VH-VL binders against Probable Rho-GTPase-activating protein 6 (rga6). Designs and how they scored, part 30

Target 1, 235 residues: Probable Rho-GTPase-activating protein 6 (rga6), of Schizosaccharomyces pombe (o43027r312to546)
Amino acid sequence: TNLCKFTFPTPECAPPSLLLPHIFAQCVHFLSLNALHVPGIFRISGSGPVIKAITEYFYSPPHFWLDETSEIFKRIGFPSYIDIAAVLKRYIMLLPGGLFTHKDILNLLVPLYVDSSRVKVPIDIRNEMAALCFSQIDSYVRFSILCSLLALLHQIATRTQELENGMENTKDSTLMKPEALGIIFGPLLLGNSSTDLSKSCPSGNVNDLMRFETEKARVEAKIVEGLIIHWPEVL
Key: E = the ipSAE of ESMFold2; O = the ipSAE of OpenDDE; V2 = 0.75 times the mean of E and O plus 0.25 times the DockQ between their complexes.

## First folded at step 17 (VH-VL; framework fv_gevokizumab)

Design a6 (from x1 with light chain S34A; at its last look DockQ between E and O 0.59; V2 from the best seeds 0.00; counts 0 for: pae E 6.7 > 2)
Fold by OpenDDE, look of step 17:
Structure a6 (fold): chain C 235 residues (1-235), chain A 123 residues (1-123), chain B 107 residues (1-107)
Amino acid sequence: as target 1 above (235 residues)
Amino acid sequence: QVQLQESGPGLVKPSQTLSLTCSFSGFSLSTSGVGVGWIRQPSGKGLEWLALIYWDDDKRYNPSLKSRLTISKDTSKNQVSLKITSVTAADTAVYFCAHSLVYWDYTGDFDYWGQGTLVTVSS
Amino acid sequence: DIQMTQSTSSLSASVGDRVTITCRASQSISSYLAWYQQKPGKAVKLLIYAASSLQSGVPSRFSGSGSGTDYTLTISSLQQEDFATYFCQQYDSWPLTFGQGTKLEIK
């Protein structure tokens, strides 16, 4: 896989030098610059054919970037930012082994961000501990992907907050708040971190297992929500 | 089938200690992930969570009442007890015990409830 | 503590009506919200957990939605047995807290 050096548009939200796959870098770049305020970003489904075309494009060298002159746009037209977001989300979803390769990462993060945890941790310590968890990522590429993603999500969340603060009486539910982003990316980032769900389910019956999975997803969402909110301090 | 039943004195004098017992069946408090909580409801008012005890004897208390609350379990008898010290008229309520399960590290919803027992604090 | 507010204390409706009950948290509770049904002389019944997940055995006419601080319980077509008091409860943070309840009465 061809990688590129990537500098996040807002340096304070990411390490100065990241290594990213071209497809991911381009998606992050476009979204960071143009799509921070787009309602339903990452929630609204993109066009399947467009997603496929873009994906195939990046996997066909020498296509390593998208611009206005890119041949793909002559064929499929200009993709929406929702489509680009969908490409990014799909990339993460299909990433073998996920972003966190350590099986205990979820267990390490849960006590940091879940209030029901037995260990209450101050915010500053929590951020440091979260950073330590991230240090368990042995692949710099995966680390880069995670950092760039969380940076992007943080920007989206921040923009959402700014927009809401400007709105006196109307909360736009279509805006992507940290919670909404957490719901989407929680399972994507942490879903593979737990191996033995059956042991953690008290009854082991199907209904309880389903409920367990639901709650797990909520926990994952909450963790990612927390990471999104506090990302600059975690970094 | 999960069943819970509260028992209490019905009437308690001010400054005394209220003792409540929750007897349950259909589950064991030795089972990992199981919790039993106490909730009360004053007449015409909303519900107030009091305490929660887990299978591993971990306990949670409402901070506003923590100094007066003691929750305990007898696993062998399938019972959970709640004591409230120094009761006042404000403690007059229907008291419920309820079953809760820990899903991952989150708990706090109650999927099975007892019928409740009325406790009146009066001189 | 997280305060849970049900702005409507009572609601009148007819059988067959679509009914919506709202619950607001003083801060985000990240969908850690449950809905309960309370009837006189009966045990409180869990309807919805995790804001939108239907408890086993609960009719599909019940549904939950919402995020952040605002949540809604919806009964798509009200049945006679649905006249009761409904409570929301957050379990995002300790202490657990309940809404004041919404009594659904027959019109």
Scores: ipSAE 0.280, ipTM 0.731, lowest interface PAE 1.6, mean pLDDT 89
Fold by ESMFold2, look of step 17:
Structure a6 (fold): chain C 235 residues (1-235), chain A 123 residues (1-123), chain B 107 residues (1-107)
Amino acid sequence: as target 1 above (235 residues)
Amino acid sequence: QVQLQESGPGLVKPSQTLSLTCSFSGFSLSTSGVGVGWIRQPSGKGLEWLALIYWDDDKRYNPSLKSRLTISKDTSKNQVSLKITSVTAADTAVYFCAHSLVYWDYTGDFDYWGQGTLVTVSS
Amino acid sequence: DIQMTQSTSSLSASVGDRVTITCRASQSISSYLAWYQQKPGKAVKLLIYAASSLQSGVPSRFSGSGSGTDYTLTISSLQQEDFATYFCQQYDSWPLTFGQGTKLEIK
């Protein structure tokens, strides 16, 4: 309902002239400019009351960008980067019907991004096939959400790599790597996909179906990790 | 019930070809997603994956042994065969066959195993 | 190839003990890890898949945990039938590879 035209803050990182829900655009814009370095971003829980207040307040268009002068922040305080990230994540979580309309999207993406896949796709073909899959999303709003989100997550991953290249012991880092972001966003982006079970688990055995569903989240995480890493090539 | 049973020659001379057969019941290689793999265990050592064959005749081999391995199936007989050429004492091991399912277009673990068959390579 | 390392080759424990067996991968395997139990003369048994998911028919005293490169199998209250050799296995990348094994022995 409340849509706006959006240009990602670094224009080469996403297609131009995206169409986003206002609150989503606000969050992506703010995080892209201010929060690429935040430890635990998207992993650490935000404040529920703050998240609710932001969502309700910024639904209507008169509000420009998130800033300290907004009247509501006099009552609840200005949100942290973690709170704004939680608003973004919550919006995706509540998106009706998910981002992808192709019922077998997981089967299409698995051979492109899962290394143990039986089908090994060369890197140069992989990116073109991923781009084709995304160009067939029926809703330009959903396409815009995907592109802006992946652009943001790629920027976070790139900044994390830059910061950790200067560190002696990277195992102590709390910064968000593509693997961690994939775990968080895999189920959110791909978990609503309708998948033909006969292609991945044809036996129909109840234990096999349970195993199939248990593995789904791990496949989703691996695909999203790959999309984050290779986003510039897909773009 | 899923059951697998290995059969092999027991004793093989160096430089000969080792032939192994996995006979199974409770599943079919005509079923989409089904695979059968071979794993071996030299005495006092760990497990080494050798090969895997899928219902659609797609095959995977351990690269360290690939030039010596051939895996094949006979779906109507519920059998999978493995051949290892030019054997040496290093090929002495217990050989297992095992069932696997493709999950999300990849192979995971091995959920059912045979009891294994010992093969000794000696002159 | 991904190397799987089980740093302890042998463990001694008593019935009722809580035991932990570790497995380390040479690179991140993103929880694509299985645990197996092997007893002499018996078929190998799958215990845990996806690092933490319990295979059907496996007692609840078995559990798995870990992420990235470091994984553990835990037996919360050791039973007489649990004395065996335990292997980890990754299925993140080809070729499939196993740890060297950890033999769990009665004290």
Scores: ipSAE 0.052, ipTM 0.643, lowest interface PAE 6.7, mean pLDDT 82
ESMFold2 (binder alone), look of step 17: mean pLDDT 92; pTM 0.941

## First folded at step 18 (VH-VL; framework fv_gevokizumab)

Design b1 (from w6 with heavy chain R60Y; at its last look DockQ between E and O 0.33; V2 from the best seeds 0.00; counts 0 for: pae E 4.2 > 2)
Fold by OpenDDE, look of step 18:
Structure b1 (fold): chain C 235 residues (1-235), chain A 123 residues (1-123), chain B 107 residues (1-107)
Amino acid sequence: as target 1 above (235 residues)
Amino acid sequence: QVQLQESGPGLVKPSQTLSLTCSFSGFSLSTSGVGVGWIRQPSGKGLEWLALIYWDDDKYYNPSLKSRLTISKDTSKNQVSLKITSVTAADTAVYFCARSLVYWDYTGDFDYWGQGTLVTVSS
Amino acid sequence: DIQMTQSTSSLSASVGDRVTITCRASQSISSYLSWYQQKPGKAVKLLIYAASSLQSGVPSRFSGSGSGTDYTLTISSLQQEDFATYFCQQYDSWPLTFGQGTKLEIK
């Protein structure tokens, strides 16, 4: 994967010296500027052919930048915001082991964001603890991807909140709240630990394992929701 | 296959102690994350949670009945027992035992139930 | 204690009907809600957990939805074997509490 050599404007609440793949960096940058208010962003699948074409473009050197002059637009037209978001989501989905490669990270994050009503630890301390968990990420590229993504998601969440505050009595369910974003990115970021389910599931029964997986996904969603909400304090 | 079966006296006199036993198979209370609880249902009424015991001997009781309830386990026999002291006609009900599992956080729902045993309190 | 209220104690429906049963909590229970089916002479069956997750082995015609204090069990197309009593239960906080139940009867 080609790393971004371009200096993109740093998203709000992102570290300045991130090392990102070109495709990821460009998607984050574009979405940050244009798509913070788009209903259903990351929820809607986008166009398969468009996503494929863009992905192939970035994986075919020397292509590392997509702009209005790019030949690809003659073939597929201009991608929608949803398509760009889908490319970014797909990129994350295809990362082996997710962004959190250490299995114990999930266990460490669970008490910080899932059982908040039961844990009487102040949120500022929990956020600091979360930051420490991030230090276990041994790949700087993965760390950079995580930080940039959470920054973007936080921006989307913030914009959603602003829009909702301005709309008297109309809860637009199509806007991407932290909860919705968590549902999507929870499993993507925290990875598939299917190999560990046999050890963590109390009974080992197939039905119990299935439920365990479902609950795991829910927990992952809650964790990422929390991280999105509190990202400026975690950073 | 997970199975639970309740056993009790069927009839108890007022002011006496009701003793119930839940025998189960297909799982063990030695396994981390496993719990067994008791629920009762008076005739024509809803379900009432009574008590829950976990593998680590952690116990939870319905506050309204806590003073009268004692839950215990025998892991070697795959049994959970419930005692209710000073019973009255209000304690007449079908009594169920059920399994509750802890996953990532404390869960209190029940995935497998026994058939229930009727207990009547009468003089 | 969290009170669980099923406003409808009984409901009449026909085979093939779409049926909705509602459950309300006295406070937010953060989707820690399960739905049960009870039939005479049979063990209580878990249908839905975590408000919207289908228990293994349960037909797909059953679904759960809701958040905060309001939750719904839906049967998309009622079958003959679905006539039973349905209970909601919260496991957000101690003590665990159940709804009063909704009896689904044949019209």
Scores: ipSAE 0.260, ipTM 0.720, lowest interface PAE 2.0, mean pLDDT 87
Fold by ESMFold2, look of step 18:
Structure b1 (fold): chain C 235 residues (1-235), chain A 123 residues (1-123), chain B 107 residues (1-107)
Amino acid sequence: as target 1 above (235 residues)
Amino acid sequence: QVQLQESGPGLVKPSQTLSLTCSFSGFSLSTSGVGVGWIRQPSGKGLEWLALIYWDDDKYYNPSLKSRLTISKDTSKNQVSLKITSVTAADTAVYFCARSLVYWDYTGDFDYWGQGTLVTVSS
Amino acid sequence: DIQMTQSTSSLSASVGDRVTITCRASQSISSYLSWYQQKPGKAVKLLIYAASSLQSGVPSRFSGSGSGTDYTLTISSLQQEDFATYFCQQYDSWPLTFGQGTKLEIK
């Protein structure tokens, strides 16, 4: 009862007939249709009480899309786009074993999306290898979550570019570019991956470990940024 | 304690080969993820990266100078050498060696530097 | 090649001042940026890596910020020993490139 068939609202952006948890499907559908323009989406914290209420309510949902007439929203008010984005992000954060549970995924993605890598891969081969990496995801539900999330993030990045092309001064923009989304979603998507792929200096020193984690997080962010930008080519 | 020290000829005539040696202590090029690079600073000007060599003998050169540069290492002596062929007055600079560590394949900043050695190209 | 530009070659300031030094990249470098301090007769010192992370042993009055193409180094309360030349350097792509430097002088 907690899973549903899902078609992403822009069908070119994701495979058809995905299988998503109900709460995730509602959030991604709502955001894709209504919230591609929201400044600071996924970066700004939502209201903790509202996020908790939504999460608990949709544990046993009445099978409606997010709807102002739902009983919970009569009591607490309709949630902001920021609140709905926070629910989606929290869901990914709390997945048992994370979204990418296979240890090889990180080492397959580094040469495809990291410019400073010792291996330079032509663009057409890169897209084919990325698609092959995603075919190795054993859980169709996790595959569906990844595809719908990357479709949503790609749409946000595309809409941000469209809106900023119409702006006189983009320096004051708080719209979410692929770089910012990569920083947020890098550790969420890739942070559970093995670190035994590294050629780094071995160290037990706390300061070296801090820099190792900082640089690891930047690699993760670069990979997710690249996936967001090139998502249609991977698809 | 990590230390690096440059040594060089001080004065070199045009068209000759400039040879520089970096001697270091407190780390080894036998250790995975360790590299040593060379940077120069002409008088009154900014810094220019020249070359970098890693523990696995992988080498990177500044493409604007690549045809004239050779970097090499002697791991047993804790030394890295740089040769610059066919020098001109434009090669007059202070030359630094510096350590670079690999954390991920994003390598290329320098955590420890030598004090530098001045090389003057003059006839 | 990624050009790193420090548009201000020299700054004058007094002890206790808050000082900001800027660095601009010709393309996004995704916060792969380090700041260095250079004093005459001394080894160059790494201050900041990853745009905003403080190197071990560097006083907390130094901080870095920025993203994309625009980065800053801030000294919150200038000390006598902070008068030096400051360089930014990108490590996003080969070849490695440095800014031209900003000399911080006593006013």
Scores: ipSAE 0.284, ipTM 0.693, lowest interface PAE 4.2, mean pLDDT 82
ESMFold2 (binder alone), look of step 18: mean pLDDT 92; pTM 0.942

Design b2 (from w6 with heavy chain D56N; at its last look DockQ between E and O 0.58; V2 from the best seeds 0.00; counts 0 for: pae E 3.5 > 2)
Fold by ESMFold2, look of step 18:
Structure b2 (fold): chain C 235 residues (1-235), chain A 123 residues (1-123), chain B 107 residues (1-107)
Amino acid sequence: as target 1 above (235 residues)
Amino acid sequence: QVQLQESGPGLVKPSQTLSLTCSFSGFSLSTSGVGVGWIRQPSGKGLEWLALIYWNDDKRYNPSLKSRLTISKDTSKNQVSLKITSVTAADTAVYFCARSLVYWDYTGDFDYWGQGTLVTVSS
Amino acid sequence: DIQMTQSTSSLSASVGDRVTITCRASQSISSYLSWYQQKPGKAVKLLIYAASSLQSGVPSRFSGSGSGTDYTLTISSLQQEDFATYFCQQYDSWPLTFGQGTKLEIK
């Protein structure tokens, strides 16, 4: 479909010369420059008609940067930051086979980030091993999506920390911390990993399967939270 | 119908070795992801985790007691045993065995417990 | 080691009351927390896992909430069979540790 060469605006946060779907590149570029401070970004639902219009317009072969002069926005109004974030999130949700088609990516990452029975690996070594796992992603487009997304999420998390350092009472903040982003993106990025649940579910009981999925979601969130926090160090 | 039952000596003299057996039914330690652990409760006190053994013979011990604890299993008899060496009056407690399932992390909770067996250390 | 603290050792309540029991961890445990019910002469029962997920077969009047270091077990309408001692347990890291218990007593 419609791919373009992309350089993330903050070059230390992602490899150069990524290859992204045009719609994804437009959303990431716009959000990285304009929307690092938006309360509830990725959590709050966008407008369905606006999301549909954006995805249909930018699917076409002509590649244009998302800005307020685009003629589509004369017809539907300029989208909110929430709408643009929802387009990005929906793109990932609708990827055929998900972002990781690799059957064992989650099994590789769990021992690095979660498995309490292991002797703890120094963070530097853990990050190097994670980087090696990601270099094995079977599609450069999927790799590019991962890199640009985590760069954006890292910037949002960093900006949230900067803004909260200036706040009198941080418990009222609606800004998105790494923990909240991990909850949203953990299942989205890692939940499609192929694991033989009959082997991983000792009794095969439906109630055990429910708990297995509940604990899986928490592990996925914790891994993505860690990746967001340490993303430049993984590179 | 998962069931666990503890058995032990009831009374043990100081300096001796306390031996406990957990007999269970409705599941097997040959099944991947299954573990059985021991927890104790001194009178009027909270619960203290002692040890866990898993289907693959992986073992975990409470570090505070590790030098005195030995956990083992007999998968064919559906039994797990715990030994505590050099007992003192501080080891007087109700001893429970309980099942722990591994989902994604070995750390976990205990979904089925035995009713407990009282062990008193006294001369 | 992660210390689990249940600040209230006992509570008195009547049938039909809404009861709240609290548990605090010495560091964040990321919702890796379970609640248990213990009655004299009975096996300990798992009520809640993952801070808020109801164990199969447990009545819906039980619920769990909390995050980070602060966790709560709630019984929405207390029944006769609910008078018991309640323990929290963290499973974030080794060693596994329990709170000291909260005894729920009839007035």
Scores: ipSAE 0.286, ipTM 0.653, lowest interface PAE 3.5, mean pLDDT 82
Fold by OpenDDE, look of step 18:
Structure b2 (fold): chain C 235 residues (1-235), chain A 123 residues (1-123), chain B 107 residues (1-107)
Amino acid sequence: as target 1 above (235 residues)
Amino acid sequence: QVQLQESGPGLVKPSQTLSLTCSFSGFSLSTSGVGVGWIRQPSGKGLEWLALIYWNDDKRYNPSLKSRLTISKDTSKNQVSLKITSVTAADTAVYFCARSLVYWDYTGDFDYWGQGTLVTVSS
Amino acid sequence: DIQMTQSTSSLSASVGDRVTITCRASQSISSYLSWYQQKPGKAVKLLIYAASSLQSGVPSRFSGSGSGTDYTLTISSLQQEDFATYFCQQYDSWPLTFGQGTKLEIK
């Protein structure tokens, strides 16, 4: 699918010259401007029909841009912030091979963000090492998507923190902290590697394999959580 | 089927060394990602992790007891041993051995446990 | 060290009841939490791992939830065989640490 590439304003802490698919760029841009404080963003499911309609719109040339005057909104109404976030998440889910094409990238990132108590390497060095891992991404489009997404997620996390700091007594569990975002995007970003996980499972037992997959997802979540938190230093 | 069984002296005098053995079946400590740990439980109290040994002979100890603990393995016999030196009444407990699996990191929960063996420290 | 606190040391319930046991960590443990069942004279049984994943062979009436520092074990409909002591364990950081346990007794 020839993804139409557009240059859109990037969120804070993103490279200035990113080449992004139009649907992705519009979603990221919109969310960056309007939806940083939305509780449950990316966790709460959007409207199926709305998501489908928007997705179909972008996959049907010559539709490259959605604005307030777009005919689609007469049919489906204006999407919510949650719907837009869901479209973005769906786009990422549908990317063939995920964002990380190198199978070993997970193994490289694990010691940097998961075993922090064991690794006596300063966080600044770990972040630099993480940046080097990103250099293994050979697709500029995937690299751009990853950077823009992490920038957005960092902004959301930062806003969440600001809101929490202002609220002395109420831990709003609905706000998207880095941990919550990591749980969602960890597997999405790192999990699509068709690696035969059976080879890495200690016992080869089906039950152990299931456990292995679960723990893998958690590790992926932790990695992405770390990347979200430290993104400005990784970039 | 995975099985673990603890064996110990039952009674130990103060200042002596307690030696425990864990015999297991259904898995091998030569397999990558496999670990065996020791946990104890004093009567009416919670569980305390003591030590863990992995297939690659990597060892982890509870820092509070590290100076007194020695964990070792005999892969050929499917056994793991724990020694505790200079025991006191505070070391009276049920001692468990349990299997731990390493997945992507050295995370250590325990999926199979032994029945435990009671050790009493008394003069 | 990460301290694991089960605020309820004992709980009385009846067969068929919905039971909830809580565990709190002194710091975030990123869902690196397991729940165990202990019965006298029997081997300790792993129930839940990774905070919410059901161990193979464990009945579906058991479930785990939580994130950050706060975690919960839920038994949707208590059975006679479920009367036991339950304890949580973190494996996020060394040393590994356990909760003090919650004894579930018959009302």
Scores: ipSAE 0.453, ipTM 0.782, lowest interface PAE 1.3, mean pLDDT 87
ESMFold2 (binder alone), look of step 18: mean pLDDT 91; pTM 0.939

